# VH-VL binders against Nuclear factor of activated T-cells, cytoplasmic 1 (NFATC1), part 45

Target 1, 183 residues: Nuclear factor of activated T-cells, cytoplasmic 1 (NFATC1), of Bos taurus (Bovine) (p98201r389to571)
Amino acid sequence: PSLPALDWQLPSHSGPYELRIEVQPKSHHRAHYETEGSRGAVKASAGGHPSVQLHGYVESEPLTLQLFIGTADDRLLRPHAFYQVHRITGKTVSTASHEAVVCSTKVLEIPLLPENNMRATIDCAGILKLRNSDIELRKGETDIGRKNTRVRLVFRVHIPQPNGRTLSLQVASNPIECSQRSA
Short names: E, the ipSAE of ESMFold2; O, the ipSAE of OpenDDE; V2, 0.75 times the mean of E and O plus 0.25 times the DockQ between their complexes.

## First folded at step 19 (VH-VL; framework fv_becotatug)

Design a8 (from x7 with light chain Y30F; at its last fold request DockQ between E and O 0.94; V2 from the best seeds 0.90)
Fold by ESMFold2, look of step 19:
Structure a8 (fold): chain C 183 residues (1-183), chain A 121 residues (1-121), chain B 107 residues (1-107)
Amino acid sequence: as target 1 above (183 residues)
Amino acid sequence: QVQLQESGPGLVKPSETLSLTCTVSGGSISSYFWHWVRQAPGKGLEWLGIIYYSGDTDYNTPFTSRLTISVDTSKNQFSLKLSSVTAADTAVYYCARGGYRSDWRMYFDYWGQGTLVTVSS
Amino acid sequence: EIVLTQSPDFQSVTPKEKVTITCRASQSIFSNIHWYQQKPDQSPKLLIKAASKSFSGIPSRFSGSGSGTDFTLTINSLEAEDAATYYCHQYYSLPWTFGQGTKLEIK
């Protein structure tokens, strides 16, 4: 069956399972525009990169961790109207990933492997600011303005169950200010 | 049964572009990861790069500026282009199937038979 | 980049002998390693996944073990058809890498 829409509210804990952000991102990350070069991957405060772990998973099959950019200042957590994740490549990146598009929102797919304790280092994710012309076509957009510059990293995992159903978990990071202010 | 077959010129001149195509038969190319691996005569295996089912790629560090991997789903093929070749690029080139989209373990369960490409004047 | 160092580079072996091939990683890769067999003029074939999981159809005489930095491929009772070159392959960290190979020949 189809997976929950990205604006559907999901728990971070259900039954034996918990999806946790073990290392939070820095509170500031200068996003790039389509007309700029990339600003690199989101980093953690103490150096390094955010990390995410699925606890309680004892099965042998790999899973896919999803990452998208969500709102920080809205009442409901939803895909951000002005920012999207984008994939970082190069010598500084050791984590495999690739992009997908879900209802006009970019989603980064990242491995969660049992042999790695279901933990992923997020060294492959940057933040792209959309141009105003691109924003005019997004569904659900009702707030056009440069005032909405805070985001969260939103992680999801979908765990197949023996009954054929899928258990979905979500966790969001601390807010990240993406405007071009100094940290 | 899934089969992979490399095709392309066996002789390439220095400084030119090596171009190979891997044709997949007996199964669909969609929803799998696909790899190129090479082996210089008498030497070991060297991973060149991957194309994910999304079309994104990752390349081994020495090849980042010279290597392009692409997919053509309508022809059930994926390809390799390696620019600015030298004699050091003489090798048997293999295409290989990686995991089905959720299987991130990157094991290669099907391989092409390999094609020797010689870089010489 | 993670370097995989195999030992030995070459070994002359007798049928029915127990053969051990090692692979050492330059840093911990947990169990993120596969083993391949390559006979002369053939493509590689997958033997062992994730350090210790036999691939489908592989003879039971092949087994893998280890975690962290040290890994072993064992052939418990060598057969003549096992003369080949063996490679370890890590999938822990990009770029993915192979060991240099271990060639087994029958005495």
Scores: ipSAE 0.854, ipTM 0.925, lowest interface PAE 0.7, mean pLDDT 90
Fold by OpenDDE, fold request of step 20:
Structure a8 (fold): chain C 183 residues (1-183), chain A 121 residues (1-121), chain B 107 residues (1-107)
Amino acid sequence: as target 1 above (183 residues)
Amino acid sequence: QVQLQESGPGLVKPSETLSLTCTVSGGSISSYFWHWVRQAPGKGLEWLGIIYYSGDTDYNTPFTSRLTISVDTSKNQFSLKLSSVTAADTAVYYCARGGYRSDWRMYFDYWGQGTLVTVSS
Amino acid sequence: EIVLTQSPDFQSVTPKEKVTITCRASQSIFSNIHWYQQKPDQSPKLLIKAASKSFSGIPSRFSGSGSGTDFTLTINSLEAEDAATYYCHQYYSLPWTFGQGTKLEIK
C-alpha cells in the first residue's frame, strides 16, 4: 500500500497516538538561495532547536520522522512550491538524517527511537528558497504574485499497524517568516 | 550470509589520499546504513563516517574536510577517500553494516576483516 | 562530542568468575549504547544492542544494563574464550563515539 501524498490532510491524533511539536521554531528564519551559503538550522524561540515527539507509541521498533516545508497561509496545508527543506550537517548537528524526494519535494528523514521516548531534536534542517522563475517554469505555478514568504515545518510519521495497514500522522509548526525581519 | 571485504593499498605516502573500497556480498547495499571505523595500532575504535542508503553522508568531526564516503550500487560497493593523510592516519580500517531502513540504532552488526593502511614516506 | 569512559581499563580474571565492565557517558544518552567484543587480531563483534538487547548468536552469559549515563556489561561464568577487549558505543548524538576499551585477560 502506498503512503499518503504530501498534500493530503492528515490528523495529528489517532487512537492512542499523537504527533506533537514539543518545541516550536522561531517565527523568523532567513532562507537561503542555492547560490548562497547555508544559514544553518532552524532555531527554537527559547533557544536550541525545535523538537517533535510521538506519544502513545509502545512498540520497540524505531520509526522514521519525515520533515518537509509546507505552506503557512493556504487554506489547506501542502508542500510549499518555493521553499524546500535543506539538510544541515557538520559539528553543530547532533541528529542523524538523510534526504528523500517525494513528488519533487525534499523530505528529511529523522530517527524516532523508543529509547528516546520517540522524541527528535530538529537541528539538521534549514530552509532553501527556490527562484520564482524556476518554479513557474517547472510546475506551472501561478502564485508567484502572492509573494508568500511564510512556511511551516511539517512533520509526518507512518506507524505500521497489526492489521497490515499504516497509520499516518502529521503536525505542522507555527508559521516561519523566511524573508527579512520587520522592525 | 552477508560478508564485507575491504580493499585498497596498504601503504600511502603523507599528503596523499587514502582510498579504500568495501565490497559487500550476500546482500544488497540498498536499504542499509554503512559505516567506516578505524583502529590505530594498539588503540581503540574510532567512527569515521556513515553513508545512508540515500547516498547522504555524515562524518566524524575531525574528518569533515578530508573524508568522502560514496556508494556504487551497481558494484554493491561503498568507498572511503581520506585526503591529506599523515602518520596519524595509520590504522586498521573497517567497513561495517548498520541497520536496515528505519532501524536507526546505528549498530555495526557485520564487519569486514579490516585492512591495515600505513602512512609512511 | 559525548565521551564514554570505561572501567576498568584492564582486568585479569579467573574462569567461572563474574565480570562487570562499566561505561559512563559525559551526558545522558538514555539507552543509546551498544557493546562490542574484539579478540586479538579479529574484527569487533556486536554483543549487546540498545543497552540490554542481546545480539543473535551471543551466549547468554553476556548481558547489558543501564540507562542515562551509567551502563554495565556483565559476563557471568567467564570462559577462556572471552579474553578480549570490550567497547561501549553511543549513538545518541553525532559524532558517534566509543569507550576507550576494557581489556580482559583470563588467568
Scores: ipSAE 0.931, ipTM 0.960, lowest interface PAE 0.4, mean pLDDT 95
ESMFold2 (binder alone), look of step 19: mean pLDDT 91; pTM 0.936
OpenDDE, look of step 19: ipSAE 0.917; ipTM 0.951
ESMFold2, fold request of step 20: ipSAE 0.852, 0.853, 0.851; ipTM 0.928, 0.927, 0.927
ESMFold2 (binder alone), fold request of step 20: mean pLDDT 92, 92, 92; pTM 0.941, 0.941, 0.941
OpenDDE, fold request of step 20: ipSAE 0.927, 0.931; ipTM 0.960, 0.960

